# Ledger of designs, part 21: VH-VL binders against Small ribosomal subunit protein eS1 (rps3ae)

Target 1, 206 residues: Small ribosomal subunit protein eS1 (rps3ae), of Methanocorpusculum labreanum (a2sq57)
Amino acid sequence: MARKKQSGGRKVEGWKAKNWYKVHAPEFLGKQFIGEIISSNPENVPGRVLTVSLGELIQDYSKQNVRASFKIMNVAGDAAYTQFNGHEMTKEFVRAMVKKRASRVDSTITVTPLGSTRELQVTITAFTINHARLSQVQELRAKMVKVVEDSAKEADFESFVSAMLKGELSKKMFAECKPIFPVRRIEIIKSESVSSAADRAAALIR
Short names: E, the ipSAE of ESMFold2; O, the ipSAE of OpenDDE; V2, 0.75 times the mean of E and O plus 0.25 times the DockQ between their complexes.

## First folded at step 8 (VH-VL; framework fv_pozelimab)

Design q3 (from q1 with heavy chain L107F; at its last look DockQ between E and O 0.77; V2 from the best seeds 0.72)
Fold by ESMFold2, look of step 8:
Structure q3 (fold): chain C 206 residues (1-206), chain A 120 residues (1-120), chain B 107 residues (1-107)
Amino acid sequence: as target 1 above (206 residues)
Amino acid sequence: QVQLQESGPGLVKPSETLSLTCTVSGGSISSYYWTWIRQPPGKGLEWIGYIYYTGTTRYNPSLKSRATISVDTSKNQFSLKLSSVTAADTAVYYCARDSYGTEWYPFDYWGQGTLVTVSS
Amino acid sequence: AIQMTQSPSSLSASVGDRVTITCRASQGIRSDLAWYQQKPGKAPKLLIYAASSLQSGVPSRFAGRGSGTDFTLTISSLQPEDFATYYCLQDYDYPLTFGQGTKVEIK
């Protein structure tokens, strides 16, 4: 439907024509169309979050059970542009990795990639072949945390997220953990963009 | 079937280094935690440490400054060196396979044991 | 290190007796406990792993029970070949530690 003449007035009290906005993935993921948003005011579009299958987004079948979320940051014309907001493997997919008589080693950490004011909270999970002894669980946890933290210190935000989503960090963690105990799989099962102290301070001044 | 055999000197002088080798036959050294355990005469068992087939080692804290475990995959052997020995190190030394990680069976195969006496 | 205390240190029993050996850990070790039998001049032999699982080839008269800190090995009807020293092992955390042993002697 074509736009009608827009009446002036307050956002809440005035009638306004609805517009469609085409939402695009971030440039480092190819800027492809990921969905549409409708709004009567372009100023209400930033801040909205869309979630899509990562496998469909990057045309990689091995990522079909990974959901990626993107936050709209700005609009230009009828296009909306996003930044990475987080990802999560589906609960069903993660549960399917669990084996009886094996250990699940979990850690949740927060990293700030090189030169970024943005923080990411990531949840790392290792699945061992058999039950691990306590010191080995602790060593596996420490190693996988160190790999992720070191990678964040050495990469900008987009490079870190790309390495995470493409499985590069998972492969690195697996290789570093293998000398400690037999692991079946190690994954970053969730990431979530969170407010940093700097972002919280900036929000207070707004 | 897998068999383990300890070898090395049965008599070692105080302050010297105890050196033992375990030869694994009937199976590969891969996929297991290859372990040394000792038993002083008439006493209980003490875990010394292991080498994982990947080369990673772990030692009992009571011995960590003196014990070294290594592996020679071409000879299907692993070894123990214990430095600066005293009479307290007199024991029967066992090598053992820890099937932990691939199975649940701690120390499912043991060598026959070799007595090492520390005496001047 | 996790200390393992066996009780009793020794016992005398007759063929056919029911024998119970206790092993106590200084902290919770879940069910990560094994039992070994050792005869004079021989290496220890694994009887029980994971507190209650019987190793292949071990007679069914041997039974392990327990979880947490308190564990038992029971021989339901003692046989002549069962006179030996028995050790528990915690395999929960390093350093792995054995109990001090329980000598089972013929009366």
Scores: ipSAE 0.575, ipTM 0.839, lowest interface PAE 1.9, mean pLDDT 88
Fold by OpenDDE, look of step 8:
Structure q3 (fold): chain C 206 residues (1-206), chain A 120 residues (1-120), chain B 107 residues (1-107)
Amino acid sequence: as target 1 above (206 residues)
Amino acid sequence: QVQLQESGPGLVKPSETLSLTCTVSGGSISSYYWTWIRQPPGKGLEWIGYIYYTGTTRYNPSLKSRATISVDTSKNQFSLKLSSVTAADTAVYYCARDSYGTEWYPFDYWGQGTLVTVSS
Amino acid sequence: AIQMTQSPSSLSASVGDRVTITCRASQGIRSDLAWYQQKPGKAPKLLIYAASSLQSGVPSRFAGRGSGTDFTLTISSLQPEDFATYYCLQDYDYPLTFGQGTKVEIK
């Protein structure tokens, strides 16, 4: 009587049902649906980043070349809520703005908006009409930096980001730089959320 | 064609203020760096400073404390004041258009120049 | 300030001669150099900009070369109207500075 070797049925480890989470933009940007994320564990959803077209998000076609990133902060049910994580203009768009015999003036600064513990690294680029002399480049850089710094001191995080994304800061910089040298365009081509010193410190203690 | 013409006294006493005006014709004072340059007799050229059409100014550090450039858009003129003059300030003074920021030409148009002598 | 050293300070040449004037910058100025011609009692006239670009209306016998710190102005065949003083100008940075000039005289 040949003992039928009980074929140890590979316990098909129960396919943990993957849930879909609807990701929403921050309230100050209209709390719109920006995408879906799938996860078997809701605890793994926070920290993920979604990138969307700013043009689509705010219904401004002039911003079609801007990508905005949002970090998921919390999940409630099937909804995921985000905070602004940064933005970037497409490389193609930036390249297209560069003209022969013109200057590109770049500056990167870190700002902390009013009442915020969050730091934002901001990259500003001015595109001149024609080639600028060294001192003029320096002066333009200083002016742009000052405008952004001053704005950060006067606005909370959401207001600052809103002004940045809507192009209000660019307009202000343009207005203040034009009297110095003929500029064609000034853009904040990139922003990035940076960990606060406190966050970095906390990460070292873990 | 753009033309520049200097005007002012040809003689200034020591310690006084030299005042010159450049009148621009054939074009408006716009979009350029309107510049003053001087040349002592038998010597080279020295850049004094400019005024941008918006009113922004820049001066040679050697003259910054004494030089003031202004613009009058209504008259299509810009002016130079140089205070506390000495014999060393005796020179032919030129006004010129610097179009570097617009047309890539540094000093493409010049006035004929005016001699200013500092003498007691 | 960037110093411009021009050489020679003076030279004598004949009509038809090749003349070369040099200008050295105390630091790198890319191609931001201009050459001017000045005749007695007249304002300087722009000849060359951006180190090698000939200004409109300037004869082709004038040529500018160089980048960085060393620049040259060449007159391939000197004409009677070319006897004058020549100046280099750096327009890389403020304050703008001229060379001391080169007087081209008739031999």
Scores: ipSAE 0.832, ipTM 0.934, lowest interface PAE 0.5, mean pLDDT 93
ESMFold2 (binder alone), look of step 8: mean pLDDT 91; pTM 0.938

Design q4 (from q1 with heavy chain Y53W; at its last look DockQ between E and O 0.75; V2 from the best seeds 0.00; counts 0 for: pae E 2.6 > 2)
Fold by OpenDDE, look of step 8:
Structure q4 (fold): chain C 206 residues (1-206), chain A 120 residues (1-120), chain B 107 residues (1-107)
Amino acid sequence: as target 1 above (206 residues)
Amino acid sequence: QVQLQESGPGLVKPSETLSLTCTVSGGSISSYYWTWIRQPPGKGLEWIGYIYWTGTTRYNPSLKSRATISVDTSKNQFSLKLSSVTAADTAVYYCARDSYGTEWYPLDYWGQGTLVTVSS
Amino acid sequence: AIQMTQSPSSLSASVGDRVTITCRASQGIRSDLAWYQQKPGKAPKLLIYAASSLQSGVPSRFAGRGSGTDFTLTISSLQPEDFATYYCLQDYDYPLTFGQGTKVEIK
């Protein structure tokens, strides 16, 4: 009597239906659809980051070399809403701006826009026409930093980011630096959202 | 060809202000760092300062409190004022063009220089 | 301020001689060094920039070498018109500073 080995039916763990979520840009950037995320659990959707071309997002081809990142903050139904997480110029674009016998002046600063608890680390780069002397480089750096800091003190987070992404800050920096040394271009090549001290502290308590 | 020419009094009394003007010809005063250098008799060269065509200035720390450089683009001139002069300020004063930021040449064009003597 | 030490302060040479002048910076200045020639009663004339680049119109007998802190000006075959005072200039940073000069005199 051959004991029929009961083939333990592999409980096909029920394919939890994966839902698609439509991710939207922040309101100050037009609340446009920027992509879709799939998840079986809506609770796992917040915290995910999407990166899109800024040029496509704001319909400005001059910004095609800029990528903007958005962090999903909340989900409502099939819609996911985001906050600005940072931006970065493509490495190729930045490299193309570097010329022989010219100076590249970099500065990274952290700013807290007016009324915001959110900190933003901003990397500024000036490209000179020709090589600058050490003191001139320092002066340019200081000027750029000051412009960005002053702007952050006067603008809320959304306004600051908008001005940054639209190139208004770059224009201002250019205008302030041009009288000091012949500069070709000034760009904010990168920004990154930095967790506040409070957020970091809260994470340690969890 | 760019030419520079210094002009001003050759004699200044102690404690007074030395004033010199450099006239630029053969080119625009725009786009360069216009510089003053001095050379005491029988001695080496000392950089005084510059004015960028936009009006930005930089001075030797040794002279910062006493030196003022200005530019007049309408006249294609830039000037040096040195206050509270002493015998130590007796020198040949040169104006020069610094094209480092544009054409890579440090101090490529010089005036002929003008002797300024500080004497009571 | 960056200090420039030039040596020798003076030298005597004959026409046809090889002459070498040295300049030392108190700190690294990359290749941001220039050499000037000054004749009596005249303004300095730029000879060499960027440590080794000859200014337009300067004879090939002039050569600049060096980087960092140590630099040299060489005249391969001294000509009668080369008797003058020579200065090095650092243009790495402000204030611009000159060496004390080297007077090249006829032996």
Scores: ipSAE 0.856, ipTM 0.947, lowest interface PAE 0.5, mean pLDDT 93
Fold by ESMFold2, look of step 8:
Structure q4 (fold): chain C 206 residues (1-206), chain A 120 residues (1-120), chain B 107 residues (1-107)
Amino acid sequence: as target 1 above (206 residues)
Amino acid sequence: QVQLQESGPGLVKPSETLSLTCTVSGGSISSYYWTWIRQPPGKGLEWIGYIYWTGTTRYNPSLKSRATISVDTSKNQFSLKLSSVTAADTAVYYCARDSYGTEWYPLDYWGQGTLVTVSS
Amino acid sequence: AIQMTQSPSSLSASVGDRVTITCRASQGIRSDLAWYQQKPGKAPKLLIYAASSLQSGVPSRFAGRGSGTDFTLTISSLQPEDFATYYCLQDYDYPLTFGQGTKVEIK
């Protein structure tokens, strides 16, 4: 069975006709249906953000507590097309990683993947087995930042995001930090697409 | 019960290299920070540096990169070399385990110590 | 490097006395302080870690207190085996640094 919503023919002064828009993930993630939205005006649809379970999107049970966000860029007919906007582990999931006598090492950095005009702000966190001394915390932070920055220099936007979402960057950070101090877990707990300085400047001169 | 034992020459000439080995028994060298500490006669304790069982090292800046610590996991040993020694390097040298990274205790097991005299 | 200053440098006491040794850090080290006992010709022995936690096998007459920059070690009733030199160690950051020592002597 096919579900199609026919658009209202003309504007009625008291009430505007409502349309359903099918929202699709970016092509590099399979262009899957990720949800529907309702709007009376197609011009109000671009810019909206949908958030879905990453576990369902990429069919990976280990990602059930990770949410991925997609921003609608344009509408064509009854379909809306998105680009990756960010991801975030649920606050409950992150809080469950905290241990009483361990160090939490956080860093938030902004990267620009190879050849991309888009920037990503990523939040990286490591959880040690036990409390680390200050210099060890500093070395862990520097190493995990370097791994992510180096990966961004070597990958285009889609490849970088895929490696991040599939946990490949976390695995690499864990391996590179292991010689410094006993680490229980290293994760990219959040990412967010950020306008570049050039894009912000262009918007101001309009 | 973990035991540490220092070994090496007790007399070293000025400008030469002091070389010591610590043998670990009653436990594995893995998962710990293996540390050298020294104590000049009648004076206090000075931390020299460590080697993590993975090979990563850290040294006291006061030794101006003269110290080199290495580990041989197959022999359950770690070693100290201190180059360009002077009379100021005369001390009792201790090896010790630093377990805080995997357990709760800084410098919880020490060797008996070995006196190294720097003299002509 | 974080400097650790102990006071007094030495003291004389009798068996049964209450003895207090202080240790001051040149900057805040939270509670990352350990106390060691050293007898002549022997390696130091860990007594207290994390400022106040008693190491296994150490008699309960030893007590540690403090946080930040000011720390104390107290021996509530001095025993013959307690005559030794005591060192504090900060384990907050590298290089690890010891206090200069406090010698506890009989009489």
Scores: ipSAE 0.496, ipTM 0.823, lowest interface PAE 2.6, mean pLDDT 88
ESMFold2 (binder alone), look of step 8: mean pLDDT 91; pTM 0.935

Design q5 (from q1 with heavy chain Y105F, light chain S53D; at its last look DockQ between E and O 0.78; V2 from the best seeds 0.00; counts 0 for: pae E 2.4 > 2)
Fold by OpenDDE, look of step 8:
Order: structure tokens, then C-alpha cells, then sequence
Structure q5 (fold): chain C 206 residues (1-206), chain A 120 residues (1-120), chain B 107 residues (1-107)
């Protein structure tokens, strides 16, 4: 009587149905659809970051070399809502702006827009027409920093980011720097959301 | 070709203000750092300061408290005022164009210079 | 301020001689150095910029070398019109500063 080896049916662990979530940009950027993510658990969706072309997002071809990142904050049904997480110009674009015998002036600062607890680390780059002397570089740096700091003090988070992404801050910096030294272009080449001290502290308690 | 020419009094009394004007011809006062340099008799050269065509100025720290440079774009001129002069301010004063930042040439065009003597 | 030290303060040479003038900066100034020639009663004339680039119209017998803190001006074959005072200028930072000058005299 050959004991029929009960073939232990590999319990096909039930393919937890993966759901697709439609990710939307923040309202101040038009709340447009920016992509889809898949997850078997909606609780795992918040915290994910999507990066898109700013040019496509705001329908401005001049911004095709800018990538904007958005962090998913909440999910409602099949919709995921995001906040601005940062932006970056493509390395190729930045490199193309560097000219021989010209100066590149970089400055990185952290700003907190008005009424916001969110901090942004902002990297500003000025591209000069020709080589600048040390004191001139310092002066340009100081001027750019001041413009960005002043703007952050006067604008809420969304307004500040909007002005930054649309190039309004760059224009302002350009206008303020031009009287000092011949500059070709000024760009905010990068921004990053920085966790507030409070957020960091809260994470440690968690 | 750009030409620069200094003009002003050759004699100034102690404690008075030295005033010089540089007239630029053959080009407009634009996109350059218009500079003053002086040279005491038998001595080396000292940079005084500049005015950018936009009106931005920079001075030698040694003279900052006494030197003022201005520009008159309508006349294609820029000027130097040096207050509270002493015998130590006796020098040939040169105006020059500094093309650094535009054409890479530091102090590429100079005036002929004008002697200013401080004497009571 | 950056200090520029020239050497020698004066030298005597003959037509056809090789002449070398040195300039030392008190700190690194990359290649932001210029050389000027000044004749008596005249304004300085730019000879060399960016340490080694020859200004337009300047004879090829003039050559500049150096980077960082040590720079040299060489006249390969001294001509009668080359008897003058030479100055180095640092244009790395403000205030612009000149060397004390080197007088090249006829032997």
C-alpha cells in the first residue's frame, strides 16, 4: 500500500492585488498628473518621491533641463497627493553654461519661507562673462544670497518655490549682480527639502 | 582707439581736496572699470580705485576714507576727489581703463598722467 | 593687500643681452599677473597679461612665465627701446598691487 506522498500544495501566497495610484503635483503647480506608482499596501505609498521634467509640468520648454521632485504625502482612493521636494538642473545643462576663462560662482544656503516650518537648501550659481577677481566673486555671492534670503522672508513656501522655479529669483539676482560685474546667467541649479530640526527631533523620539 | 586724458589743477594746498577729471574719447564709458592710479615722483605705482560704468565703486583701503570716484556718462567722463591732501599725495595721477571681466586686459589703456603737487 | 616683490630693483645690460626680472607674490595669485613697461615721462604700457599672454603689438622677445607666487619676465635679446622700468601687477584681488619696479639701464 504505497503511501501517496501528499504533495504539500505550495500555498501560492495569495498575490496581494497591487493597486495603481495616480500621483498629482501640488495645487500651486496645477495639480497635474505626474505619474503612477504601484503598491500592494496604500500605507507604503507616502514617502515615495517622483521626479518629472519641469518643462513638461508647467508647459515651459525653457525649463526642459530642470527636474522637479515631489514627495507623496497622502493617498485618497487611487489618488496620491504630493508636496514639492526639490529640483535640479541637469548636469549637462550646467556644464554647457560654463565657459572657458569665465568664473562660476556657487553658493548654497538654507532658507525658511515665511510662515513655513519647511526648510529648503538652495544652490545658486552665477556664470560670468569673463574671469572675476576674488573680491568680485565674493560680492556676487553675497548679493545672490541676500536676494534669495530676502525673498524667502517675504513669501510663503509655495510662492517662494513658484518664484524659484519660474526663474523670477534668477532674474532678480541677475538684475542686482549686473551692476557689480558682467554676468551672463544666474540660476538656482538645485534645491532640496531639508528636515527641520523639529522633524529630526521627532524622528528620534519615534 | 580709446583715449584717456586727465585734467585738473596741478597745485593743491594741504588739507584741501584734490579734484581730477578723466575724459574718455574714441569710445563710450560702458562695460569697463574706470580706474585711477597714482605714482609719486621717483616711486612705484599705487592703485586708488575704480568706478564701474554702472556706478559701483571700489577703493584702496589706504585711501577709502578720502577718495571719491564718480562718473558722468553724459560727458563721457569720470572723476577723482581726494580730500585732506598732504605732501604725501604729491604724484602723477593716471586714469586708466580696466578691461578685466570684459576683455581680459587689466589696465589696458592709460592717460598720459597729470602731476599734482601738494604745497602750501 | 597682496604684496608684490620684484627683483632686482635695477640692472645694467647691453643690447643683445638676455634679461630676466622676477616677481614674487605674498600669496598665491594663480596666473593673474601682468607686466608693464614704463618709460620716463610716460604711462605704463601693458606687455603681458595672465602671466604669459603677450599683449597685441608687443615683440616676441618678451616672455612671461610663472604661476602661484613666482613669476618671471624675460627679454631674450635686449633692444635699445627696451631700456625702461618694468612693473608686475597682481590682478587676483583688490586692491590691485604693483611690484616696486625694475629699472633696466644701459651698460
Amino acid sequence: as target 1 above (206 residues)
Amino acid sequence: QVQLQESGPGLVKPSETLSLTCTVSGGSISSYYWTWIRQPPGKGLEWIGYIYYTGTTRYNPSLKSRATISVDTSKNQFSLKLSSVTAADTAVYYCARDSYGTEWFPLDYWGQGTLVTVSS
Amino acid sequence: AIQMTQSPSSLSASVGDRVTITCRASQGIRSDLAWYQQKPGKAPKLLIYAASDLQSGVPSRFAGRGSGTDFTLTISSLQPEDFATYYCLQDYDYPLTFGQGTKVEIK
Scores: ipSAE 0.853, ipTM 0.946, lowest interface PAE 0.5, mean pLDDT 93
Fold by ESMFold2, look of step 8:
Structure q5 (fold): chain C 206 residues (1-206), chain A 120 residues (1-120), chain B 107 residues (1-107)
Amino acid sequence: as target 1 above (206 residues)
Amino acid sequence: QVQLQESGPGLVKPSETLSLTCTVSGGSISSYYWTWIRQPPGKGLEWIGYIYYTGTTRYNPSLKSRATISVDTSKNQFSLKLSSVTAADTAVYYCARDSYGTEWFPLDYWGQGTLVTVSS
Amino acid sequence: AIQMTQSPSSLSASVGDRVTITCRASQGIRSDLAWYQQKPGKAPKLLIYAASDLQSGVPSRFAGRGSGTDFTLTISSLQPEDFATYYCLQDYDYPLTFGQGTKVEIK
């Protein structure tokens, strides 16, 4: 039976050859090498997800406790190319932000950046200095959500994700909430790429 | 030690605007919710509203259309204007510091109060 | 708005008596309840915050209890200087609201 051997001679064993694929971050993040995977069939590579430290990816030590995930979309030669799949702050890092007798204001929303068919589900969390009164909790939540939603309306997918990962959205939310109540910190602690409502609706009909 | 003192006219005609100023001494106006409260003679206390040192205001819904609170940080003062007053607005008016937010204590420092009478 | 109902509206007591004043909220307010003392011609004075925490300089004969909707202020062994009107305040949500007051009078 015909066989291929990587070194040494004409005769190759009947094994399916395993190949390493170099996985690259999306171009807007510098197309940097983020890892390798192995597969005998390039058609099995798309769909796989890799998770890396955001701090190492963007050379920012303050992001060491943030993990970013990337989904492989296609393969060309020995390279695999990804799109942003999500990010999440480690549970330990988030837990360290919680203070007794302070308010934690959470909201999970789904946004569709300008001109994108892709949706992101984001989890926004504010940590106040002390317990906020109920109306202030509601106003903080509404303001945080509005800032993120407005940013998504004004930015394409890559610009929105970049602003989110670099902390620019967190800084804007902090500035907008400062007039309401003393806030210690506001973060987007998690994001996740999800199928759009339109795509889900289309999949449900004949 | 923080001290608050109300000032303004003690007599206001019906339909006119009640205007009061609270001067803060012994401390800065920053980081607090600067509050107006009133007490009709022989009656209970009613919270009017606040101004946060950043300029954000909140009003009792019963007075929102008539009340305006402002702050002048350069003079360490905040003020109340209540428009279209009636005899029902006759009360002792207090300014107070709401230390809630950065401290633990709601309405911990009060002015001595000033009586405002609404009559022709 | 959250309604605060105090009882009794007034009471008469002698020096040395134990006095209990109740305050009921129209909805749950956690422990976001303060007590104030007001003497004639004076501004109210903060006694207790967070339902049970005694303000600095307030005598230990004042004690607050409760959470949710039902709260009490107790004065153990009433003193001559304790004859005043007492107000509860909820600081759970805006507008901030006071109870109608409880006047403590000497018998």
Scores: ipSAE 0.519, ipTM 0.827, lowest interface PAE 2.4, mean pLDDT 88
ESMFold2 (binder alone), look of step 8: mean pLDDT 92; pTM 0.942

Design q6 (from q1 with light chain R30E; at its last look DockQ between E and O 0.83; V2 from the best seeds 0.74)
Fold by ESMFold2, look of step 8:
Formats: sequence, structure tokens, C-alpha cells
Structure q6 (fold): chain C 206 residues (1-206), chain A 120 residues (1-120), chain B 107 residues (1-107)
Amino acid sequence: as target 1 above (206 residues)
Amino acid sequence: QVQLQESGPGLVKPSETLSLTCTVSGGSISSYYWTWIRQPPGKGLEWIGYIYYTGTTRYNPSLKSRATISVDTSKNQFSLKLSSVTAADTAVYYCARDSYGTEWYPLDYWGQGTLVTVSS
Amino acid sequence: AIQMTQSPSSLSASVGDRVTITCRASQGIESDLAWYQQKPGKAPKLLIYAASSLQSGVPSRFAGRGSGTDFTLTISSLQPEDFATYYCLQDYDYPLTFGQGTKVEIK
């Protein structure tokens, strides 16, 4: 509707026609309600990202300092459905794990789970009990990376993300690194989805 | 508290294998790195390698093809084998604990040392 | 491998003297340096770790300084029991390497 300015003001009807959409987590995480979003039309809803506490999402108190993000992919009626977009431990939580006279071993890698077009960039961090010598740091880093890469080769996207969010990958890395050097904790502190066919399709809509 | 004691033959013929055992007493072999060091008479110290109590090893590249370190946690012992020895391997051999991984104290306890002479 | 160079190779000193021994690494090792004392016929004994931290039971006349590549061990007032050979050790990376030693002798 092309309209020139009229004398005597009137409001455009369309700004009042907004609807609420109930946003749900992906099916592999139980499709829990994670929030609401308001929009004037359904074409503007896909592509939006919501961030929630992982601890509240999966009812696990130990995950209260982990944020998970979800990208809306489609709408059905008044419901919006998402795919996993990433997770991150809060900066405060990670900084509290740093200990004086100990080593922090970091690595960022990109994996493509079995049979998936979707990629994940993951940041892995190990916190040692005490200061590690350079060759031990290098060996820890190599082992952490190998465990995560090998795990991605065995699992589809949803299975890999579930293992990551539940801490199963962290437990495996810890077990594999323990023979090398005393490690206090190994975590995947961040993940980020970097591509998919669905992501490209959603980008064209928005 | 912790005490280390080397044992093994003091004389080894050229081309044979040098074999030493370190017995740990006054403490457990668990949770530490266990190390061999040698010192030719009147000369400096050379780090040979370690075994972590879990079985993981690391060796000085100068000796990697000839040295083997093993651990027996049930006997509270770790051992060194050095193959194909020559007169250049004549030295006092020490075992030592490396608590660096658990604390910051590198090589904090040493055995008394044992002289191994390589002679025809 | 990281090379550790000590100086002097030997020195002569009297009881009560202040003695300084230096150790230089071929590359930066942060503060990952230890000092050991070895008397004839005995195993080395840890004196100082982390460049400047005194091991338990070691007299306070021993002091370590330095970081990066240049380190010193100082004995503030030499005692009869301090005549020995002293070694530095870098514990920054494998293989662990010692300096060639500094023999402190009675003058």
C-alpha cells in the first residue's frame, strides 16, 4: 500500500497485528518451551536466536552457568521450532576455574559430525593441577583435540551436541589426558554452529 | 619420608644391556613422575627419562633408541634398561622423584646413586 | 634441547665470603629453574625451585634470582658445609637439562 501523507493523522493498521510465537528447543533436547517472541508476521520469525540457561533447559543444576543458544528455523501455527546454535560457559565461571601456578591449555577446532553438513567450532580448555612443562602442554592439547575429532566421526550432529552438553566428551577427554599429566578439569567451554544447508536457507528468508 | 634406592650389577660388558631397579620406600609410587639421571665420573648430570606411575614414558632423544623405563606399582619399583652399552655409558646412575606435576618441586628426592662400569 | 651455561666453572672462596654463581639459558624459560648442591660421592640436593623459592630445610643464606634467560644463585656468607659443586636445572621443557656445574672450593 503506497500512501501519500494525509491531512489529519491516521495510523497504519498493520502495526497492531502482532502475534506471540512460543519457541521450543530442538526435539533431541525435549522440545521444551524456551521463550516467546513477538512479530507482525511469521516470515520475520525464522533466523532469530534465543539464549537460555542450559541448567534450566535440561533440569541439571550443574549446568546453571552454561548458556545455550537456539536459532528459529520454522513456524507452525503459534509455535516456533529451533535448531542448536551454540553454547558457552559464562565468562565469570571460566575465569573462576583459573588457578595460580597451574596451566590452562586451550584449543579451538572445527568438526563436522558424521553425515552432517553442519559444522561446529568448539573451544576446549584443560585446567591442570599444577604448572605443566611445555611438552606436556603440547601433548595434552593434541590428546584433547584427537578425542573430540574422533568423537565427531562417530556421531551425527544431534548425538554429538548431546554428548557435548551432557559433559560426556569432557569425561572422555579427562580420562584420556589423565595418564599424561594431573588435570583438574577439562571442558568444552564454547561451541558455535558455523554452517549448514538449513542455515543458508534461513538466511535467504531474512 | 620418601626414600629411593638403586640396585643392579655394577659391571656390564660392552654391547650388553644395563639393568637397574629403583625401590621406593616411605611413600607410594602413585601420583608422581619417576626419573633416571646419570653422571659420568667427574662430569655433569644427564637426564635419561621418566615414567609416570600410569606407565607413560618420555626419554632423552640422545638415548631414546636404547633406553626403556618401566614401573611395577605392586612392588613400588621402577626400572631402567639401557641396551648396547659402551664405555661412554659408564656413570653413576641415580633414580629420582619428580613431583613437578603435583607440586613445583623438580627432582626433590634422589637415590644414593650406583656406579655402573662398562668394561670388557 | 635448551642449553644451560654456568659461570664460573670453579671458584675459590673463604668461609664468610659472599659467592655468586650464574646460569644462562639458550632460550627463555620463564622462572622454571632449579638449583642443586652436590657434595663428592653424594646425590644432588634441591636448594631452590621456581628460580627464587627456597626448598624446605635449606638455610636462608641461599638465594636465587632471575627470570627469562639469566639466573643467579647467591650464598650470602659461605659456611664450611657449602663447599660443593652447584648445578642449575631448567624444568621448562623436555629433555630436562643441567648446567655443567660450578665447583666452589676452599681458598
Scores: ipSAE 0.603, ipTM 0.864, lowest interface PAE 1.8, mean pLDDT 89
Fold by OpenDDE, look of step 8:
Structure q6 (fold): chain C 206 residues (1-206), chain A 120 residues (1-120), chain B 107 residues (1-107)
Amino acid sequence: as target 1 above (206 residues)
Amino acid sequence: QVQLQESGPGLVKPSETLSLTCTVSGGSISSYYWTWIRQPPGKGLEWIGYIYYTGTTRYNPSLKSRATISVDTSKNQFSLKLSSVTAADTAVYYCARDSYGTEWYPLDYWGQGTLVTVSS
Amino acid sequence: AIQMTQSPSSLSASVGDRVTITCRASQGIESDLAWYQQKPGKAPKLLIYAASSLQSGVPSRFAGRGSGTDFTLTISSLQPEDFATYYCLQDYDYPLTFGQGTKVEIK
């Protein structure tokens, strides 16, 4: 009587039901649905970053070459809420703006908007009509930086980001640089949220 | 064709202010760096400064404290003032157009120049 | 300020001669160098820009070469109308600065 070895049924560890979370843009950008993420554990959802077309988000075709990133901060039910994490213009778009025998003037600065503990690293690029001399490049750089710094001092985080994404800062920079040298376009081609020293410290205690 | 012409006194006393005007014809004062250059007798050329059509100015550091360039778009003119002149400021003064930022030509059009002598 | 040094300060040549003038910058100026011709009692005239580009209307016997710090102006066959003073100009940065000039005289 051959003892039928009871094949120990591999307990199919229960497929933890994966939940879908609807990710929403920040309120100042209209709280629009920007995508879905799946997770078996809601605790793992915060910290994830979604990138979307700014053009689609704000219904502005002129911004189709801009990608905006949003970090999930909290989850409530099946809804995930985000904060602005940064933006970037497509490389192709930036390259297309570069002309032969013209200057590209880049500057990267970190700003802290009014009343905010959040720092934002901003990369500004001016595209000139023709080649600029060294001192002119320096002057343009300084002017652009000043405009962005001044704006950050006068606006809260959401207002600053809004102005940045809508192109208001670029317009202002253009207006202030044009009297110095013939510029074709000025763009904030990139922004990145920088963890505050406090946030970094808090992460170490964790 | 763009033409430039300097005008002003040919004689200035020491410690006084040299004043020159450049009249531009054949084109408008726009989109260029309108420049002053001087040349002492028998010597080389010295860049003084420019005024951009928007009013932005830049000066040679050697003359920054004494030089002022202005533009009058209504008259299609730009001017140079040099204060506290000495014998060392005796030179032929040229006005010129600098189109480097627009047409890639540094100092492509010049006036005929005007001699200014500083003498008591 | 960037200093421009020309060599020689003067030279004597005959019609038909090849003439070479050099200009050295105190620092790198890429190709942002221009050459001017000045005749007595006249304003300088632009000959060459961007180190090697010939200005419109300038004879082909004029040629500019160089990049960085060392530049040359060559007149392949000197003509009677070429006796003048020549200046290099750096337009890399402000203040614009000229060489001291080279006087080309008739031998």
Scores: ipSAE 0.842, ipTM 0.940, lowest interface PAE 0.5, mean pLDDT 93
ESMFold2 (binder alone), look of step 8: mean pLDDT 91; pTM 0.940
ESMFold2, look of step 9: ipSAE 0.573; ipTM 0.853
ESMFold2 (binder alone), look of step 9: mean pLDDT 92; pTM 0.942
OpenDDE, look of step 9: ipSAE 0.840; ipTM 0.938

